# VH-VL binders against q0aze0: the designs that were tried, part 8

Target 1, 268 residues: q0aze0
Amino acid sequence: MKIILVNNRFKENTEKKAQEIAGQLSALNVEVIIDNGLDEPYAGTVDFIMVLGGDGTMLRAARRYGQRAIPVLGVNMGTVGFLSNIEINELAEYLPLILREEYSLEARMMLEVAVFQQQSLLTRVFCLNELLLRSNSPRMLSFALEISGQKLEPYRGDGLIVSTTTGSTAYSLSAGGPIADPQLDAFIVTPVASHIINKRPLVVSPEREISLHLLEEREAIIGIDGQIKMDFGAENRVLIKRAPHPLLMVNLKAKPFFTSIDRSLQRQ

## First folded at step 4 (VH-VL; framework fv_patritumab)

Design ad24
Fold by ESMFold2-Fast, scan of step 4:
Structure ad24 (fold): chain C 268 residues (1-268), chain A 123 residues (1-123), chain B 113 residues (1-113)
Amino acid sequence: as target 1 above (268 residues)
Amino acid sequence: QVQLQQWGAGLLKPSETLSLTCAVYGGSFSGYYWSWIRQPPGKGLEWIGEIYHSGSTNYNPSLKSRVTISVETSKNQFSLKLSSVTAADTAVYYCARGYDLEFWSSTPYFDYWGRGTLVTVSS
Amino acid sequence: DIEMTQSPDSLAVSLGERATINCRSSQSVLYSSNNKNYLAWYQQNPGQPPKLLIYWASTRESGVPDRFSGSGSGTDFTLTISSLQAEDVAVYYCQQYYSTPRTFGQGTKVEIK
């Protein structure tokens, strides 16, 4: 068995903990590859991915490995989040189940984001939570939204979020989007500080294609999962589709989504 | 441990082009914004511009007509060219890493800085 | 552009005394969607590059002594050094990262009295 351990080297003690866990796994005849974010993603075949950290580390793992159809387990090392399944102090207890492949998998849709300059593809990335289009200045954006070729009336405001259902509790929630059951596949389209009356969040089929472009030259960026930034100008267009493969998340321990989000909202 | 090493021509005549390079060691080049910031002798800091590892740039509007920042990802390097220099461009020039923030409403803050290169423009 | 203004320009403080530096932005750097202030503080010793002290207006960078603290929201921000030490003699800069271009205050020089 071959496992990738994904960690954030710059978080306190995570590198030491990753080395410690790698030693324990090696003692059980497991081959371990450590991905601390400094090297290219491991290109070889692996059986399992273990993410040591918070939601941010899981988002990076999903972008790097999510399209490979490999089971991914989130192991929390501090900050309470939505993407981890077990705590680090529970890992020893659950490790025999991992090695015997005695767990369930939950498929989580991902976005495929393609950015064009005129007709030329500039970049193609995948993400688990959302794409954010936003102004990089205090000035409002004017932009066009098309859903499967249907042109909506122009948007005017600070930006727009196109989110997965997994991302419904992330940036989309902060911008006024709905909380969605992550078992559902859908795009959630949430305006950011719209100046046009009655621009509301939209919930649309994941089979739709969403495109965005600016209607006037403005300083704007595209943000991916809150971790990747790309300049976006009037000559650019972005196309958002359902990614070819979902992220396969490991469930070893029941995590009641609705009671968890309810508690989180009451504490805010 | 991240270290930024910078180099380039320090003495220029008016109308020439300033060229500086910054190389990144000990950390990932990808996933960060890389910036140039200058400081005239005895004065404050002025942001020149930034580049993402993919080549996307943002420039200070006051310098935009004269500034080009480019990246060579294969070497973990980025460079600054400032054309048509005058005595007003005399400054210490710093390269810096912008931490790639998880929350999207602005450009990043600077957590690592190069040592600086003094550029003097004299007639 | 967002203009950053610091006060005072220069400050003389005795060793062990409290130093307070103010920073004002010409418009709010508070992002309402995440309730975060996009404001950083830097320390620059003579002949050295700036060093990050504070980000998100009040979060201390790793390795920065706890005598440094940041406070404020929206347009008015403060950097406090609770008990000045000799190595704290430096110029301090605030910086907004709410929008491009990034802008810095003009700097506050802290000297031993």
Scores: ipSAE 0.000, ipTM 0.406, lowest interface PAE 13.9, mean pLDDT 85

Design ad3
Fold by ESMFold2-Fast, scan of step 4:
Structure ad3 (fold): chain C 268 residues (1-268), chain A 121 residues (1-121), chain B 113 residues (1-113)
Amino acid sequence: as target 1 above (268 residues)
Amino acid sequence: QVQLQQWGAGLLKPSETLSLTCAVYGGSFSGYYWSWIRQPPGKGLEWIGEINHRGSTNYNPSLKSRVTISVETSKNQFSLKLSSVTAADTAVYYCAREGYFDWSPTYFDYWGRGTLVTVSS
Amino acid sequence: DIEMTQSPDSLAVSLGERATINCRSSQSVLYSSNNKNYLAWYQQNPGQPPKLLIYWASTRESGVPDRFSGSGSGTDFTLTISSLQAEDVAVYYCQQYYSTPYTFGQGTKVEIK
């Protein structure tokens, strides 16, 4: 068995624990490849991906490996989040099930984001939660949204979020978007501080293609999963569609999504 | 322009808990890590910890047992609590925004004005 | 932890002359996958918060005069002020953001002769 152990080297307490777990796995004749972010993603075949950390580390793992159709397990290191399945202190209990491949998989859709400078493709990236278009200043943006070639009336405001259902509890929620069952495939399109009174969040088919471009030159950015930042100007266009493969998340224990989100929303 | 406004009690006695809050205006709260950094009078800068809008935190190991950073995303605010203060905790405390580049930590591009916290009996 | 060491601790330079500040990290802050150095420089005037000057070792922040430049890679970095002006009297700090805890140099005080 070959496992990629994804660790965020830049986060406190994870490096030592990653080395400890890698040693334990190697002692069980598991070949371990450590991905601490210092090299390109491992290009070889692997059987399993174990992510040590919080939601941020899981988002990174999804961008690097999510399109490979390999089981990915989120192991929480003490930071509460939505993308982990087990806690680090539970790993020893569940490790025999992992090694025997006795677990279920939950498919989570991902976005494919392509950024163009007119006709030239500048970059293509995948993400699990969302793309955020936002102003990089207090000045509002004017921008165009097209859904499968259908041009909507221009948007004016601070920006727009295009989210997966998994991302519905992230930035989209903060901007007034709906909470979506992560088992559903859909894009959620949520305006950020729109100056147009009737702009509502939209829930659209994952077969749709969404495009965005600025109508006026402004300082704007495209944010991916809250981790990648790209400058976005009037010469740029972004195209968003469903990624070819979903992230295959490992389910080792019951995850009460609706009770978890309900509890989270009570915090004030 | 992004603005960070910070406030909290500036005068403490030993063993008390420091509590400071930072509010973000003029820009997106989501999509960044937000840090607390301190500077004792006449000395250099020490990073305390960071938090994002989802409540994910990282702390300086030297302060980890005493520090808690929390977030109130609906108000675009994050707060620092430092327990069991001593005279060594006397410093100007700054809140700051970290930029993003991939999953990697980044530089501090906007800073609050600072809050002087004095710990004396 | 990555230790950041600056030299000199203080520097007196005449108006219009070149000032150079050095920063050394105890380990490399160059990330091989993106070929970026996770190093920033800040300027701090008395009673003010630090202000970002340079990030990624050599990229100048918007609004920062072109007399400020950063160079270096791996463990050795330099901030250069090509022609010192009166408003440049400040303490300068280097910072690594390669790994937590983020750490700063001890600071270099720049004064006019």
Scores: ipSAE 0.005, ipTM 0.419, lowest interface PAE 10.4, mean pLDDT 85

Design ad4
Fold by ESMFold2-Fast, scan of step 4:
Structure ad4 (fold): chain C 268 residues (1-268), chain A 121 residues (1-121), chain B 113 residues (1-113)
Amino acid sequence: as target 1 above (268 residues)
Amino acid sequence: QVQLQQWGAGLLKPSETLSLTCAVYGGSFSGYYWSWIRQPPGKGLEWIGEINHRGSTNYNPSLKSRVTISVETSKNQFSLKLSSVTAADTAVYYCARGDYLWGSEPAFDIWGRGTLVTVSS
Amino acid sequence: DIEMTQSPDSLAVSLGERATINCRSSQSVLYSSNNKNYLAWYQQNPGQPPKLLIYWASTRESGVPDRFSGSGSGTDFTLTISSLQAEDVAVYYCQQYYSTPYTFGQGTKVEIK
């Protein structure tokens, strides 16, 4: 068995804990590759991915490995998170189940984002939560939204979010989007500070293609899961589709989505 | 090096349409927003609107029903039309270079000399 | 719309003395993402167009003398002329370029005492 152990080197004690866990797994004849985010993703075949950290570390792991259809387990390292399944102090208890492959998998949709300059592909990336288009200055944007070739009336405001259902509790929620069951496959399209009073969040089929472009020369950016920032101008166009593969999340322990989000909203 | 040259009719009667043109010399027309700003005699400054080389406009809501700004990119020119003028529209009208899309954003760093428009009644 | 209010409306200062003009915006013109204040100051001499002195609240435009300085953040801003010269007799305007419509203060007339 070969496991990638994803950690955040810059969090206190995570590097040391990752090495301790790697040692424990090696003693059980498991081959371990440590990914601390500094190097390129491991290119070889792997059987399992264990993510040590909070939601941010899981988002990075999903970007790097989510399209490989490999089981991914989130292990919380003491921060509150929605993408982790077990706590670090529970790992020893669940490790035998991991090694015997005695767990269920939960599929979470991902976005495929392609950015063009005219007809030339500049970048293609995948993400678990959302794409954010926003102004890179206090000036509002005017932009066009097309859904499967259907051209909507222009948007005016600070930007737009195109989110997965998993991302419904991230930036989309802060912008007034709905809370969605992550078991559903759908795009959630949420305006950011729209100046047009009738612009509402849209929930659309994941089979739709969404495209965005600016209607005027403004300084804007595209943000991916809050981790990648790209400049976006009037010569650019972005296409958003459902990614070919969902992220396969390991379920070892009942962590009901609705009670978790309810507790979070109670605490603010 | 960049200079704004403006011209147009200076004397109008109530209900007529004001028409002013501004030409850009000595620098790039693209990459900026180009504005019209007016100043009634003895009063302060009022922004009218802006346009870029692609024809995208923003207007002051107080004037939006009467104002149209247009570009002739091939000539590096932009023009103001203000319809249904009244004595309240008597002012010096300035064109100015504003918004800078990819860097520093000095609001208005280059100005035309101004055109006095008098609406007689 | 963002309302810009200057104080005082007029100011008489002796040559070589300090002149201070205040500008207040009805809402913040500080953009948190880049930590810049979208506030400019202009000088207007009789019969001439306004001339940009200061942008981003405190950055002097090229060619503007060191005696001119801008300060402040958020909603409260100040233009200072450290040692008034004869050529500084003019009307001064603050302007926000945080959002459209761009708005100006009512102006402050600076005269020699």
Scores: ipSAE 0.000, ipTM 0.405, lowest interface PAE 13.9, mean pLDDT 85

Design ad6
Fold by ESMFold2-Fast, scan of step 4:
Structure ad6 (fold): chain C 268 residues (1-268), chain A 121 residues (1-121), chain B 113 residues (1-113)
Amino acid sequence: as target 1 above (268 residues)
Amino acid sequence: QVQLQQWGAGLLKPSETLSLTCAVYGGSFSGYYWSWIRQPPGKGLEWIGEINHRGSTNYNPSLKSRVTISVETSKNQFSLKLSSVTAADTAVYYCARGLDWFSETPYFDYWGRGTLVTVSS
Amino acid sequence: DIEMTQSPDSLAVSLGERATINCRSSQSVLYSSNNKNYLAWYQQNPGQPPKLLIYWASTRESGVPDRFSGSGSGTDFTLTISSLQAEDVAVYYCQQYYSTPYTFGQGTKVEIK
């Protein structure tokens, strides 16, 4: 069996635990690849991905490996999060189930983001939460939104979010978007500080194609899951689609989404 | 554009709990880590801890036993509680936005005005 | 923890002259996999919060004047003000964000002489 351990090298607690767990797995005749998140993704075939850390580390793992249809387990390091399933001190208890493949999988949709300059593809990335278009200056953006070739009236404001249902509790929520059941497949399109009266969040079919471009020369950025930043100018266009494969999240124990988000949204 | 507004009780007695809140205006709360950083009078800066919109936290180990940072995403607010204060906790406390789009280890691009917290008997 | 040490503690520079502040980290803040230095510089005027000047060791924050520049790699970093202006009188801090806890230098006070 070959397992990738994804950790955040820049957080000392996750680095030490990744090395300890790699040693324990190797002693059980499991081949381990440690992914620190900043090198190119491991190109070989693997059987399982174990993510050590918080939600940010899981988002990085999803972007790197989510399209490979490999089970991904989030292991919490003592921080509160929505994408982890077990705590690090529970890993020894659940490890036999992992090695015997005795767990269920929850599919979470992902976005495919393609950024173009003129007619040339610059980059293609995948993400679990959202794409953010935002101004990188004090000036408001004016931009065009197209949904499956249908051109909407121009948007004016600080930006726009195109989110998965998993991302509905992330950036989209703080910008006024709805909370969505992550078991549903949908795009949530949420304006950021729109100056146009009654621009509302849109919930659209995941089969739709969403296109964005600037209507005037402005300094803007495209953000992916809050972790990847790309400059975005009037010469650029971004195309957003549902990714070919969902992220396959491992469930070893029940984690109620609605009670968790309800507690998070109340006072503290 | 983005503004951080902070408030909380500025005068404490030893052993009390410090409580400060920071609200984010003019920009989005999600997609960032939000930090508390303090500065004792005439001294340098000390990072206390950080939280994101999902409630994931990291704390300075030197303060970890006493510090709790919480988030109220629906209000774009996050709060600091520091228990069992002493005179050594007298400082200006700042909230700050961490921006790092690819490594999860942010630098701080926007700061609140600061709140002076004095601990005296 | 990564310890950040600045030099000098204070610096007096004539108006229009170059000011140079050094920052040393106890371990490398260069990540070889992405070739980035996890180092930032801040300016703090009396009674005000710190203001970001430089990140990734050499990238100037939007709105920061061209006279400010950052250089260095690994463990040794420099902030340069090419032509000191009156408004540059402040305390300057370097910060590593390579690993938690994030740590700051002790500060360098820049004054006009």
Scores: ipSAE 0.000, ipTM 0.429, lowest interface PAE 12.4, mean pLDDT 85

## First folded at step 7 (VH-VL; framework fv_patritumab)

Design B1
Fold by ESMFold2-Fast, scan of step 7:
Structure B1 (fold): chain C 268 residues (1-268), chain A 121 residues (1-121), chain B 113 residues (1-113)
Amino acid sequence: as target 1 above (268 residues)
Amino acid sequence: QVQLQQWGAGLLKPSETLSLTCAVYGGSFSGYYWSWIRQPPGKGLEWIGEIYHSGSTNYNPSLKSRVTISVETSKNQFSLKLSSVTAADTAVYYCAREGFLEWSPYGMDVWGRGTLVTVSS
Amino acid sequence: DIEMTQSPDSLAVSLGERATINCRSSQSVLYSSNNKNYLAWYQQNPGQPPKLLIYWASTRESGVPDRFSGSGSGTDFTLTISSLQAEDVAVYYCQQYYSTPWTFGQGTKVEIK
């Protein structure tokens, strides 16, 4: 059995804890690869991915490994989050179940984001939460949105978010989007500070293809999961569609989404 | 390792339609763009067009009115049709994979062996 | 369309000597977001398909000898063969993959003098 441990080297105590866990797993004849975010993703085959940290670390793991159809377990290191399933102090209790593959999997859709220069593919990335198109200057954007060949009236504003249901509680929520059950597969399209009064968030089939391009030469960026930034200009087009594989999240214990989000929002 | 096998008729008369097929073995057909490139005898390389496994195409504008590229995903194949051929279309035709590494394309990393197509009256 | 121009058209180099091929694009092929130049170099031996040597202007494809190197950024690129071997006699092409249609240089024929 081979496991990837994903952690953030610069978070307090996580590197030390990752080394301790790797030693414990090696003693049980498990081969361990540590991914602290500094190197290229591990290219070999693995059986399981264990993410040590908060939601940000899980988002990075999903972008690196989410398309490989490998079980991914979020282990909370004392940070607030929605993507972890167990606490670090519970790992020893659940480790026998992990090694015997006695757990259920929850599939979470991901986005495939492709950026083009005219018709040439410049980059293609996968993400768990969202794509954000936004201005990188004080000036408002004017841009075109097309959904499965249907051209909508132009948008004017600070930008647009295209989100998964998992991402419904991230940037989309801050921009006025709905809270969605992450068990549902859908795109949520949420305008950012639109100057057009009746531009509403849209909830569309995950089989739809969404394309965006600028109608005026402006300085804009595409943001991915709040962690990756890509330049976007009037010669660029972005195509967003459902990724080929969902992220397979490990469930070892019940963590009810609705009570968790309700509690989190009340503490703000 | 990935291999491309290509076939089709090599001798054509002017005005006929060129038809070539490329089959992918030993790796994933899905997730890649697949290209056709040609090379007239003693001359350089000319990109004809590309197709994504979903069927989305991009064509060289100089050939767009005559070119159709299609996929047969169940067979891991893609095909080129070039209509109204002339002697100027005499060339070796190659199929190729557009490489993709990390989040970025990096050029054509796997090539078919080439098919010589001769157009003569 | 992005036009690719190579120089020289042909080059005769003594065995063991340095060969240098230049390639110029009519517009930048640098993608600023990832700081990669979408520029590749290919080697073609007679009767064979082209073989990818270098991608992203300076990254050597696996299995390619270290005597091959690429340099340059934006619009000006160079392929260098530091010590020409007999098997390096071939035609070399640069290619941009920044914008469709994908375009190639006209080729540089490298021969032993």
Scores: ipSAE 0.366, ipTM 0.729, lowest interface PAE 4.2, mean pLDDT 89

Design B13
Fold by ESMFold2-Fast, scan of step 7:
Structure B13 (fold): chain C 268 residues (1-268), chain A 121 residues (1-121), chain B 113 residues (1-113)
Amino acid sequence: as target 1 above (268 residues)
Amino acid sequence: QVQLQQWGAGLLKPSETLSLTCAVYGGSFSGYYWSWIRQPPGKGLEWIGEIWHSGSTNYNPSLKSRVTISVETSKNQFSLKLSSVTAADTAVYYCAREGFLEWSPYGMDVWGRGTLVTVSS
Amino acid sequence: DIEMTQSPDSLAVSLGERATINCRSSQSVLYSSNNKNYLAWYQQNPGQPPKLLIYWASTRESGVPDRFSGSGSGTDFTLTISSLQAEDVAVYYCQQYYSTPRTFGQGTKVEIK
């Protein structure tokens, strides 16, 4: 058995804990690869991915490994998050279940994001939460949105979010999007500070293709999961599709999504 | 590991349609652009066009009116048709894969062996 | 279209000596978001398909000897063979993959002096 431990190298507590867990797993004849975010993703085959940290570390793991159809377990090491399943203090209790593969998997859709330069593919990335198109200056964007070849009336404002259902509680929520059951597969298209009255969030079939391009030369960026930033100009087009594989999230104990989100919203 | 096998017409008369097929073995067909490149005798390389595994195409503008590239995903194959051929279309035709790594393309990493196509004067 | 121009067209180098081939693109092929130049170098031996040597301007393809190196950024690129061997007699092509159509240089023929 081979396991990848994903952690944040710049957090001393998580690095030390990753080393301790790697030692425990090695004692059980498990081969361990540590991914601290500094190196390229591990290219070999693995059986399981354990993510030590918060939601940000889970998002990074999903981008690096989510398309490989490998079970991914989020282990919380501090702040309350939506993507972890167990607490670090519970790991020893659940390790035997992990090693015996006695757990269920929850499939979470991912986005495939492709950026083009005049029809040439420049980059293709995957993400768990959202794609954000935003202005990188005080000037509003004017941009075109197409959904499966259907050209909508132009958008004017600060930008647009294309989100998974998992991402519905992230930036899309802050921009006025709906809360979606993460068991559903759908794109949520949420305008950011639109100047056009009645531009509403859209809930769109995950089988649709969504494309965006600027109608005027502006300083804009594409943001991926709030962690990756890409320049976006009028010569560029972005195409968003459902990714070929969902992220397979390990479920060792029930985490009540609706109760958790309700409590989080009441803390405002 | 990944191999491209190509076949098709060898000798054509002017005005006929060139038809070539490329089959992919030993690796994934999905997630790549598949290209056709030609090389006239004693000359350099000319890119004809490319196709994504789902069927989206880009063509060299100089050939666009005459070129069709198509996929047969169930067979892991893609094909080139070039209409209204002339002696200027005499060339070795190669199929190739554009590699993709670290979320970015990185050039033509796998090539077919080439098919010599001769168009009589 | 991005035009690719190589120099020289032909090069004769003694065994063990350095061979240098230049390539210029009419537009930048640097993608600023990932800081990669979308520029490849190929080797073609007579009767064979081209073989990828270098990608992203300076990254060697797996199995390519370390005597081959690529350098440059934006519009000016160089392929260097530090110590020419007999098996390196071939035609070399640069290619951009920043935009469509994909375009190749005209080729540089490398021969033993």
Scores: ipSAE 0.556, ipTM 0.810, lowest interface PAE 2.5, mean pLDDT 90

Design B14
Fold by ESMFold2-Fast, scan of step 7:
Structure B14 (fold): chain C 268 residues (1-268), chain A 121 residues (1-121), chain B 113 residues (1-113)
Amino acid sequence: as target 1 above (268 residues)
Amino acid sequence: QVQLQQWGAGLLKPSETLSLTCAVYGGSFSGYYWSWIRQPPGKGLEWIGEIFHSGSTNYNPSLKSRVTISVETSKNQFSLKLSSVTAADTAVYYCAREGFLEWSPYGMDVWGRGTLVTVSS
Amino acid sequence: DIEMTQSPDSLAVSLGERATINCRSSQSVLYSSNNKNYLAWYQQNPGQPPKLLIYWASTRESGVPDRFSGSGSGTDFTLTISSLQAEDVAVYYCQQYYSTPRTFGQGTKVEIK
């Protein structure tokens, strides 16, 4: 059995914990590959991915490995989050179940984001939460949104979010989007500070293709999961689709989504 | 290793339609842009256009009115049609794959052997 | 269209000596978001299709000898062959893949003196 341990070595104690866990797994005859984010993703075959950290580390793991149809377990290291299933101090209890493959999998849709220079593909990335189009200057954006070839009335404002249902509790929520059951597959399209009073969030089929481009030359960026930033100008177009494979999240422990989000919202 | 095999009629008369096919063996057809590139005798390379496995195309604007590139995904094939040919279309025609790595394209990493197309009366 | 211009059109170099080919794009081919130059170099031997040598301006393709190197950023690029061998006699092309249409330089013919 081969396991990838994904960690963020700039977070407190994560590198030390990764080494401790690698030692435990090696003692059980498991081959361990450590991914601390500095090297290219491991290209070989693996059986399981264990993510040590918070939601940010899980989002990175989902972009690197989410399309390979490999079970991914989030192990929380004391941070508040929605993508971890167990706490680090529970790992020893659950490790025998992991090694015997005694767990269920929850499929979470991902976005495929392709950025074009005119018609030329510049980059294609995958993400778990959302794409954000936003202004990178004090000036408001004017941009076009197309949904499966249907051209909507122009948008004016600070930007737009295209989110998965998993991402509904992330940036989309802050911008006024709905809380969505992560068991549903859908795109959530949420305007950011729209100058047009009646622009509402949209919930659309995950089979739709969403296209964005600027109507005026402005400095804009595309953000991916709050972690990757890409320049976006009037000569660029972005195409957003459902990714070919969902992220397969390991479920070892019941995590009540609605009570968790309710408590989180009341804390602030 | 990935190989591209190409074929089609090599001799055409002016006004006819050039038709070439490229088949992909030994690797994935999906996830790549597949291109046609031509080279007139003794001259440089000219990009004709490209197609993604979904059927999405981009064409050289100088040829756009005469060019169609299509895919047959079930056979791992893509084809070029160039209408209304003239002597200026005489060239070696290559099919090629644009490589993709680290979320980014990186140039034409696999090429077919080329097909000489001669346009003469 | 992005225009690609190579210099020189032809180059004669003695065996074991350095060969340098320049390529200029009419617009930047640097994608600032990933800091990669969308520029490739190809080698074409008579009667053969082009062979990819260098991509992202400076990354050597697998199986390409280490005497080949690429450098430059934005609009100005160089292909260097540090010690010319007999099998390096060929025509060399630069190509941008930042925008469509994809465009090639006019080619540089490298010959032995």
Scores: ipSAE 0.500, ipTM 0.789, lowest interface PAE 3.0, mean pLDDT 90

